# VHH binders against Protein CSN12 homolog (csn12), part 30

Target 1, 185 residues: Protein CSN12 homolog (csn12), of Schizosaccharomyces pombe (o13873r232to416)
Amino acid sequence: VIFHYYLGIVAFLNQNYKNASAELEIAFSLCHKGYNRNLELILSYWIPTRILVNHQLPTKNLLSKFPNLASVYIPLTRALKSGNLGEFGKCLQKNETLLAKTKIYLTLEGTRDLCIRNLFRKTWIICGKSTRLPVSVFQIALQVAGTDLPKLHVEAILANMISKGYMRGYISRNFETVVLSAKDP
Key: E = the ipSAE of ESMFold2; O = the ipSAE of OpenDDE; V2 = 0.75 times the mean of E and O plus 0.25 times the DockQ between their complexes.

## First folded at step 14 (VHH; framework vhh_surovatamig_d1)

Design X7 (from W4 with A33S Y103W; at its last look DockQ between E and O 0.55; V2 from the best seeds 0.00; counts 0 for: grease 26.1 > 24.2, SAP .688 > .668)
Fold by ESMFold2, look of step 14:
Structure X7 (fold): chain B 185 residues (1-185), chain A 123 residues (1-123)
Amino acid sequence: as target 1 above (185 residues)
Amino acid sequence: EVQLVESGGGLVQPGGSLRLSCAASGFTFSDYSMSWVRQAPGKGLEWVATISGSGGSTDYVDSVKGRFTISRDNAKKSLYLQMNSLRAEDTAVYYCAKDLDRWFEWLYPEDYRGQGTLVTVSS
């Protein structure tokens, strides 16, 4: 258990999240289920790694066993699922001291793009799943979520979503519109 | 590209049996744990069972223990679920899942699930 835990942390600190996830999974599987403190230590690094690499969230069943983790991850998972950037930011700010001390804060901040993906997906659904949406529609969605950006910055965020495969399409800069794939947006 | 294709679902009476299959491609099948998850009408996704990459370790949700058996054939890149003593509450769409377990759930289910295979347990 201890060997794989430390290998996982070393990989995590070097931002080698695939290797971190693999080692922390082994550590968790080998750890005695009655050793909650040790399990909590493993999970404190494994959970952010699973969110970032696998796009998987800890279940309520898991979190019910670890109150300290639940206080962070129940509201965080709710925000990620709903695309609520405001609540995402509040959750990170509330827990900043602990997450920074353990060097997890930046990893969780990196999951912000996953929250934005869900915000933009909900926006697309609300607009009737249109294959053409003006950039201003997404700008308004970000403003409602507490992020006030000019259209150029919103275009950069949209381009990032497309390059990561979170959206299928392209930006028509002449008309400031996003053109989405009809079959696989 | 990861592809998971489920089959073997159908209509069956309570107490009956059914065997589900999942054909996997686009990844090194033996390197990953595999799971079955299900979604009953109007409900969320529920984890059912997991099998390790080697096939040597299995885990089940309590409601199916003793009735369901997860297995795999790494040479055929196939995952199976033998379902015995079926009950009405087992009615669901069943999905094959790569690298998912009882402790975590998908943030983007549409990206990771296939079409699934419908199991209906009804008189």
Scores: ipSAE 0.697, ipTM 0.835, lowest interface PAE 0.6, mean pLDDT 87
Fold by OpenDDE, look of step 14:
Structure X7 (fold): chain B 185 residues (1-185), chain A 123 residues (1-123)
Amino acid sequence: as target 1 above (185 residues)
Amino acid sequence: EVQLVESGGGLVQPGGSLRLSCAASGFTFSDYSMSWVRQAPGKGLEWVATISGSGGSTDYVDSVKGRFTISRDNAKKSLYLQMNSLRAEDTAVYYCAKDLDRWFEWLYPEDYRGQGTLVTVSS
């Protein structure tokens, strides 16, 4: 258990999150279920890794067993699911000192795009699932969420979302419009 | 690469039976407890059953106890779920997973459409 844990941590610190996930998974699987402290240590690195790499969130059932983790990840998972950038930011800010010491903060900060994805998806749904939406609609969504950005920056964010496969479609720059897939944007 | 491929789903009437299968690859199958989870329409992922690596112990969600049986064949790297006395509320997409994975949920369930095996219980 210890061996895999350390390998996982080293990988994590090197931002090799795929390797980190694999090693930490092994560590968690091998760890006796009665050793809650050890399990919590493993989860402290494994959860952020799974969020970032696998887009998986810890369940309430899991978090109920680990109050310290719950305090961080209950609001975070809620924020991510709902696309609430405000809550996302508040959660990271609240836990900045603790998370920064372990380098976990950087990993979780990296999950902001996942939150944005859901914000944009929510926006899409609110807009009647239109296949064509002006960039300004997403700009407004970000503004409402507490992030005021120029339209060009929002376009860049959208482009990034599409590039990462978080959104399916393309940006029509001439029309300042996002054209989304009809099947599953 | 870990791969889990579910099969056996279909349309069945209430009271009917189905047997789901999962073919596993990419990991030492016998070293891991395996689980079935399901996602009903409009609901979140729900744990259904777990079987230990050796197959010596099993656990079930209360709603399926006495009706469902989880089993495995480590030589074939296969997981099974025998579902008897099916009910409408059993309608869901069923997924095979390492038991460990039941502690996590997909942030974007919609991205994984086409995976799992659909079980529809309807008259």
Scores: ipSAE 0.492, ipTM 0.844, lowest interface PAE 0.5, mean pLDDT 91
ESMFold2 (binder alone), look of step 14: mean pLDDT 81; pTM 0.824

Design X8 (from W3 with T50V; at its last look DockQ between E and O 0.87; V2 from the best seeds 0.74)
Fold by ESMFold2, look of step 14:
Structure X8 (fold): chain B 185 residues (1-185), chain A 123 residues (1-123)
Amino acid sequence: as target 1 above (185 residues)
Amino acid sequence: EVQLVESGGGLVQPGGSLRLSCAASGFTFSDYAMSWVRQAPGKGLEWVAVISGSGGSTDYVDSVKGRFTISRDNAKKSLYLQMNSLRAEDTAVYYCAKDLNRYFEWLYPEDYRGQGTLVTVSS
């Protein structure tokens, strides 16, 4: 158990998240299921790795066994699912000291794009899955989620989502419009 | 892209058997653990079983232990679920899942879930 745990942490700290996930899974599977403290230590790194790499969230059933993890991840998973950037930021700030000390903070900051992706997907669905949406629609979505940004900044966020493959399409700057793929938006 | 296509569902009486299949493509199949999940009418997704990439390790939700067997054929890039002694409570749409286990759920289920295969257990 401890050998794979430390290999997982080393991989995690080197941003080798695929290898970290593999080692932490082995450590968790080898750990006796009555040793909740040891399980919690493994999960402290395995959970953020799963969110970032696999876009998978810890279940409430898992978290019910680990109150310290639940205090972080119940609010965080709620924010990620709802696309609530305000609550996402509050959760990270509330836990900033612990997450920074254990070097997990930057990994969880990286999941902010997953929160934005879900906000924008919900916006697209609400608008009837249109293949053409004004940038202002996404600006309004961000405002409702607690983030008031100028249209140019919103265009940069949309470009980043497209670049990362979270949205399939392009931005028509002259018309201030996002054009989404009809087949795989 | 990743494609997972489930088949083998149908209508069966209580106590009967079905064998579900999942054809995988778009990734190196043997590198990943594979799972079955199910969604009963009006319920959320429930993880059912997982098998390691090599096929050497399996795990099941308690309600199906001894009745269901997960297996894989890495040469055929196929995942299977043998379902015996079926009960009405096993009625659900069954999905295969890449790299998912009992401790985690999808953030974007519509992006990772295929069409599934319907299993109906009814007298």
Scores: ipSAE 0.676, ipTM 0.830, lowest interface PAE 0.6, mean pLDDT 87
Fold by OpenDDE, look of step 14:
Structure X8 (fold): chain B 185 residues (1-185), chain A 123 residues (1-123)
Amino acid sequence: as target 1 above (185 residues)
Amino acid sequence: EVQLVESGGGLVQPGGSLRLSCAASGFTFSDYAMSWVRQAPGKGLEWVAVISGSGGSTDYVDSVKGRFTISRDNAKKSLYLQMNSLRAEDTAVYYCAKDLNRYFEWLYPEDYRGQGTLVTVSS
C-alpha cells in the first residue's frame, strides 16, 4: 500500500495524473478498510486527480465515510455540478491553507474550467438551447456568478472551452456570437 | 471517439436471468476499468459493478453480490453483465461506463451515457 501510495503522490506532484490515478487506485484497493486515516490520505490525492483528469466526482457514499474530505468536496462538487463559480471560489479559499500545503490546491484550481462549462451549459439551457448566442450572454452569466470580465476576455474563455472540447461550436468574432452544435454543445 | 453500445436488455420474470453486453470502441479497451451503472425509474444513476482492465479484479454493489457477474473480453472489446436471480428492484436502464468505479460518478453524465439497455423485471 505504501509503495503505491508514494508512487501515486510522486506522479501527482509531477502532474502525471494518469499514473497517479492508477497507483492511488491500487493503494486504495489494497488498503485495509479499517485504516481510515490511510484511506483518507490516498483519497486526498486521488479525488482531485479524478476530478481534473476524468471529470469524475466522489460519491456521497464515499464522502460520508470521510468527514474531513466531505467538508471540502461536498461544497466543491455542488459548485462544479451547478456551475456556481462563487461557491467554487469560496470553497477553495476556505481550504486554501490546507490544500496548498499538499499541492492539491493547484490541481483543484485547475478544475475551474469544469465549473465554467456547467455555467455555460446552464446558460445555454436557460436561453432555450439556442445554437446562436451572443458572447454577451455568457459575459452576463459570468458577471452574475461574480466574475466581471470584458467581452474580449469572455471570448477568450469561450475559445478555450471550445478548444478543450468542453463546448462544441465556434466563435463568430465579427458578430460577437457563439455558434453551438445543434446536438449537444 | 469513444463509443459504448449496450445490448441484451429485455423483460424477464423475477428469479430469471439476463446477460447484458457492451461493445466498446474508440479507445484501448484493455487499458481501462469498465463498469456497469443503472438508472431505475425515478432514481439517479447507481453504480453496479466494475472490472479491472485485465479482468483480474471485480467489485459489486452490495445489492447484486452473488447474483451478478461482470466480465470482459478484451480481444472482442466487450463487457458483459450476467444477471441471475433478478428482482423487481433491478429494473433499470443499464449503461456501460469507461473508467468508472464505485467511488466516483460522472460530473457530466450526459457526455458518457449511451443509449443503454432496458431491463424490466416484472411478473
Scores: ipSAE 0.721, ipTM 0.919, lowest interface PAE 0.4, mean pLDDT 94
ESMFold2 (binder alone), look of step 14: mean pLDDT 81; pTM 0.836

## First folded at step 15 (VHH; framework vhh_surovatamig_d1)

Design Y1 (from X1 with S52K G53Q S54D G56S S57E T58K; at its last fold request DockQ between E and O 0.94; V2 from the best seeds 0.85)
Fold by OpenDDE, fold request of step 21:
Structure Y1 (fold): chain B 185 residues (1-185), chain A 123 residues (1-123)
Amino acid sequence: as target 1 above (185 residues)
Amino acid sequence: EVQLVESGGGLVQPGGSLRLSCAASGFTFSDYSMSWVRQAPGKGLEWVATIKQDGSEKDYVDSVKGRFTISRDNAKKSLYLQMNSLRAEDTAVYYCAKDLNRYFEWLYPEDYRGQGTLVTVSS
């Protein structure tokens, strides 16, 4: 257990998340189920890895066994699912000191784009699932979420989302609109 | 692009058996653990079973232990679920899942599953 745990952590710290996930999963599987402290340590690194790389959230059932983890990840998962950037930010801020010590904060911060993805999806749905949406619509969405950004910055965010494959479409700069795929936006 | 195609579902009487299949493409199948999840009418997604990359380890939700068997053929890039002694509560759409286990759930479930296959257990 210890061997795989350390390999996992080293991989995690080196941002080799695929390897980190694999090693931590092994560590978790081999760890005695009664050793909650050790299990929690493993999960501390495994959960953020899975969120960032696999886009997977810890289950409520899992978190129910680990109150300290639950205090962090219940609000975080809720924020991610709902696209609530405000709650996302609050969650990270509340736990900044604790998470920063282990570099986990940086990993979780990297999941902000996942939250933005859901925010933009929500926005798209609210706008009637239109294939053409003004950039301003997304700007407003971000503003409502507590993030005031100029339109150009919003375009950059949208471009990033498209680049990452979180949104399927392109930005028409001339019209300041996002054109989304009708098949799979 | 990852593609998962489930098949084998149908109508069966309580106590009956079904074998589900999943054809995978778009990724190195043998590098990932594979799972079955299901969604009963009006309920959320439920993890059912996971099999390790090489098939050496299997994990099941308690309600299906002893009744369901997960297996895989890496050469055929296929995942299977043998379901015996089926019960009404097993009625659900079953989905094949890549790199999922009992401890995690999809943030974007629609992006990581196929159409699923419907299993209906009814007298």
Scores: ipSAE 0.882, ipTM 0.934, lowest interface PAE 0.4, mean pLDDT 94
Fold by ESMFold2, fold request of step 21:
Structure Y1 (fold): chain B 185 residues (1-185), chain A 123 residues (1-123)
Amino acid sequence: as target 1 above (185 residues)
Amino acid sequence: EVQLVESGGGLVQPGGSLRLSCAASGFTFSDYSMSWVRQAPGKGLEWVATIKQDGSEKDYVDSVKGRFTISRDNAKKSLYLQMNSLRAEDTAVYYCAKDLNRYFEWLYPEDYRGQGTLVTVSS
């Protein structure tokens, strides 16, 4: 158990999240179920790894067994699923000291893009799943979520979403418009 | 691109049996644990069973334990679910899942879910 736990943490700290996930899963499966504190320590690194790499969220059933993890991940999971970037930021800020002390903060900050993806997908659905949407529509979505950004910054965020494959299309700068793939945006 | 194609669903009477199959491609099948999840009409996704990479360890939701058997054939890159003693509450669309277990759920189900295979348990 202890060997795989430390290998998992070392991998996590080196941002080798694939190996971290594998080692932490082994550690969790081998850990005595009466050792709630040890299980919690393993999960504290395993959960962020699975969110970031696998786009998987801890279930409420799992979190019900670990109140300290639940206090972080119930609101974080809710924010990620709903695309609520404001609540995402509040959750990280509320837990900043603990997450920074355990070196998890930056990993969870990296999941912000997953929240933005869901915000933009909801925006697209609300706009009738149009294949052409002004950049200003996404700018407004970010403003509603608590982030007021100039169009150039919003375009950079959209370009990042496209490069990561979260959106399929391109930005037409002449018309300040996002053109989404007809096949599957 | 990861692709998972489920098959073997159909209409069956209570007490009957079905065997579901999942053909996998686009990834090294033997490197990952595999799961079945299901979605009953009008409900969310429910984890059903997980099998480890080498097939040695299997885990099931309580409601199917003793009735369902998960298995895999790494040479054929295939996952199976043998469903016996089927009940009306087993009616659902069944999906196979890569690297998912009872502790986690998909953030983006549409990105990871295939078409699924419909199992209907009815008279």
Scores: ipSAE 0.748, ipTM 0.870, lowest interface PAE 0.6, mean pLDDT 88
ESMFold2, look of step 15: ipSAE 0.722; ipTM 0.861
ESMFold2 (binder alone), look of step 15: mean pLDDT 81; pTM 0.835
OpenDDE, look of step 15: ipSAE 0.845; ipTM 0.923
ESMFold2, look of step 17: ipSAE 0.716; ipTM 0.862
ESMFold2 (binder alone), look of step 17: mean pLDDT 80; pTM 0.823
OpenDDE, look of step 17: ipSAE 0.843; ipTM 0.924
ESMFold2, fold request of step 21: ipSAE 0.740, 0.706; ipTM 0.860, 0.846
ESMFold2 (binder alone), fold request of step 21: mean pLDDT 80, 80, 81; pTM 0.824, 0.826, 0.829
OpenDDE, fold request of step 21: ipSAE 0.879, 0.875; ipTM 0.932, 0.930

Design Y2 (from X1 with P109Y Y112H; at its last look DockQ between E and O 0.13; V2 from the best seeds 0.00; counts 0 for: pae E 12.4 > 2, placed apart)
Fold by OpenDDE, look of step 15:
Structure Y2 (fold): chain B 185 residues (1-185), chain A 123 residues (1-123)
Amino acid sequence: as target 1 above (185 residues)
Amino acid sequence: EVQLVESGGGLVQPGGSLRLSCAASGFTFSDYSMSWVRQAPGKGLEWVATISGSGGSTDYVDSVKGRFTISRDNAKKSLYLQMNSLRAEDTAVYYCAKDLNRYFEWLYYEDHRGQGTLVTVSS
């Protein structure tokens, strides 16, 4: 268990998250279920890895067994699912000291794009699932979420989301419009 | 591109059996654990079973233990779920999932999810 845990942590710190996930999974599976502190240590690195790389969240059932993790990841998962950037930011700020010590903070900060994805998806749904939406609509969504950005910057965010595959479509810059896939936006 | 296509669902009476299949493509199938998840009407997504890449290890949700068997054919890039002694509460749309286990759930369910296959258990 310790060996795999160590390898997992080293991989994590080197941002080799695929290897980190594999080693931490093994560590978790081999760890005695009564060793809650050790399990929690493993999960503290495994959970953020899964969120960032696999887009997977810890279950409530899992978190119910680890109160310290629950205090962090219940609000975080809620924020991510709902696209609530405000709550997302508050959650990270609240736990900054604790998470920064282990470099987990940076990993979780990297999941912001996942939150933005869900915010934009929510926006799309609210707007009647239109295949053509003005960039300004997404700008307003970000503003409501507490982020006031110029339209050009919002276009850059949208372009990044499309490039990463979090959104499917393209930006018509001439018309300041996002054209989304009708099949799978 | 990862693709997963489920099949084998249908209507069955309580106590009956069904065998679900999942055809996988777009990744090295044998390198990843595969899982079945299900969504019952009005309920959230529920993990059902996981099998390791090699097929040497399996894990099940308690409610299906002894009734369901997860298996895989790496040569055919296929995942299976043999469901015996089916119950009304097993009614759900069943999905296969790549690299998932009992401890995690999808952030957004449309990610690497097929259309699923409907299993209806009713008299």
Scores: ipSAE 0.696, ipTM 0.882, lowest interface PAE 0.5, mean pLDDT 93
Fold by ESMFold2, look of step 15:
Structure Y2 (fold): chain B 185 residues (1-185), chain A 123 residues (1-123)
Amino acid sequence: as target 1 above (185 residues)
Amino acid sequence: EVQLVESGGGLVQPGGSLRLSCAASGFTFSDYSMSWVRQAPGKGLEWVATISGSGGSTDYVDSVKGRFTISRDNAKKSLYLQMNSLRAEDTAVYYCAKDLNRYFEWLYYEDHRGQGTLVTVSS
């Protein structure tokens, strides 16, 4: 167990999240059920890795066994699922000291894009799943979620979402409009 | 839609062997760990074995270690359980499950299992 745990942490710290996920999975699967402190240490790095790489969130049943993780990840998973950037930011701020000392903070900041994707998907659904939406619609969604940005910044965020594959479409800059794939936006 | 279909169960004498199969569809099979769980008559679910998405890591409940072998074929989207030296206490309905390990309450948002296949070990 210790060997795969350390290999996982080394990969995590080098931002090699695919290898980190693989090694931490092995460490967790080999760790005895009754060693909750060891399981917690493995999960401390595996949970953020799985969120970032696999877009998979921890269950409440798992978190109930690990109160320190629950205090971070229950509100964080709620914010991620709902696209609530305000609550996402509050959760990171509340836990900043611990997350920075364990070098997890930047990895969880990387999941902000997933929170934004979920906000934008909710916005798309609310707008009737239109294949053409003004950039201003997404700007309003961000404002409601507590982030007031000029349209240029919103276009950059949308471009980033498209380049990462979180949204399928393109931006018509001359018309300030997002055109989404009809089949799988 | 995630679908898992188990097969290969039946009646077997103690000391015998069976090979269970599970056909998977509706998800990218190689991305997920797969497990076998079982439910003996009148008892709760028991985790039996887990294999990682790549197949590089396996784990087993102590009572089957050395007798059962979990494997997968990612090209065929199939999961297998080779059961040797069967005992009466192995009598159960066996289920394959997506993203399940020995804790049953793992991180994944959604676990799916099939309808099960009955294994009866009786003289």
Scores: ipSAE 0.000, ipTM 0.148, lowest interface PAE 12.4, mean pLDDT 80
ESMFold2 (binder alone), look of step 15: mean pLDDT 82; pTM 0.842

Design Y3 (from W3 with A33T; at its last look DockQ between E and O 0.90; V2 from the best seeds 0.80)
Fold by ESMFold2, look of step 15:
Structure Y3 (fold): chain B 185 residues (1-185), chain A 123 residues (1-123)
Amino acid sequence: as target 1 above (185 residues)
Amino acid sequence: EVQLVESGGGLVQPGGSLRLSCAASGFTFSDYTMSWVRQAPGKGLEWVATISGSGGSTDYVDSVKGRFTISRDNAKKSLYLQMNSLRAEDTAVYYCAKDLNRYFEWLYPEDYRGQGTLVTVSS
């Protein structure tokens, strides 16, 4: 029903994403599957909520049914999975007017750290899952992904990732290295 | 800490049956939709079935409809998958999943899946 959709949007706008997800799921489940416009409206808020809160992406099968959502989320999910910060930023910029009009832009911008996490995890794997990596390794990874930053700025990004729990370890500034937990890095 | 422990897998001939179990802890089990997903060797994860928190609503991928039954026991914090009329293409590692459905997939599968339970269907 329309009731759960509006409750979901109100929760979303108040940044109550747990309640938004619950209400939008109910709305989607109750909506007639032939009513694509209504389904698309529900998904327009449900998808960002799922990415941000659950770290879940819409499937290609779902997106194939909704061309307007596909135009946004196929490239966005590709960027998130690959850790491609350049493509992530281009996707948000290309769709900025629509995403801002529906109040979704800032929610999706908040998923940038998920993209960075994937970039850094792939970097760690390529480097043999080492428990000690120079900050310069992550600086190079960011450069390859289209972001050229000085080491001090890269250290700030790494500190943020550790603070948010996306990486487990600490920065040894004297040796300009990241020391990762051998258990659950 | 959310923990999901799968069991009940094994080697079965085509046409046989298995019952998978998933023991859940670290969250209010009855509040969440639960799913089974599977990964065949060398392939990506595939959503299999979903059951609502109350157990009143179920959903299945077309390839298992009529053969698989998802169920839950909220008092025991357990999720089940009864698999009948098994086929070679059902061979996979099966995982239970919290708060996942047919419309979404994990961005970080390693963070959310357990060890899984291997189901092998061969003659």
Scores: ipSAE 0.735, ipTM 0.873, lowest interface PAE 0.5, mean pLDDT 88
Fold by OpenDDE, look of step 15:
Structure Y3 (fold): chain B 185 residues (1-185), chain A 123 residues (1-123)
Amino acid sequence: as target 1 above (185 residues)
Amino acid sequence: EVQLVESGGGLVQPGGSLRLSCAASGFTFSDYTMSWVRQAPGKGLEWVATISGSGGSTDYVDSVKGRFTISRDNAKKSLYLQMNSLRAEDTAVYYCAKDLNRYFEWLYPEDYRGQGTLVTVSS
């Protein structure tokens, strides 16, 4: 267990998240279920890895067994699911000291795009699932979420989301609109 | 592109049996843990079973232990779920999942689910 744990941590710190996940999974599976402290240590690295790389969240059932993790990841998962950038930011800020010590903070901060994805999806839904939306609509969404950005910067965010495959479509710069896939935006 | 295609669902009476299949493509099948998840009417996704890449290790939700068996054929890139002694509560759309286990759930389930296969257990 210890061997795999440390391999996982080293991989994690080197941002080799694929290997980190594999080693931490093994560590978790081999760890006695009564050793809550050890399990929690493993999960502290495994959970952020899964969120960032696999886009997977810890279940409520899992978190119910680890109160310290629950205090961090219940709000975080809620924020991610709902696209609530405000809550996302608050969660990370609240736990900054704790998460920074283990370098987990940076990993979780990297999941911001996942939150933005859901914010934009929510925006899309609110706007009647239109295939053509002004960039300004997404700008407003970000503003409401507490992020005031110029339209050009919002276009860059949208372009990045499309490039990453988090959104399916393209930006019509001439019309300052986002054209989304009708099938699966 | 990762593709998962489920099949084998249908209508069955309580106590009956079904065997689900999942055809996988677009990734090195044997390198990944595979799972079955299900969604009952009006309920959220529920993890059902997991099998390791090699097939040497399996895990089940308590409600299906002793009744369901997850297996895989890496040569055929196929995942299976043998369901015996089916109950009404097993009624659901069943999905196969790549690299999922009992401890995690999809952030974007709509992105990772295939069409699924419907299992209806009814008298």
Scores: ipSAE 0.795, ipTM 0.917, lowest interface PAE 0.4, mean pLDDT 94
ESMFold2 (binder alone), look of step 15: mean pLDDT 82; pTM 0.834

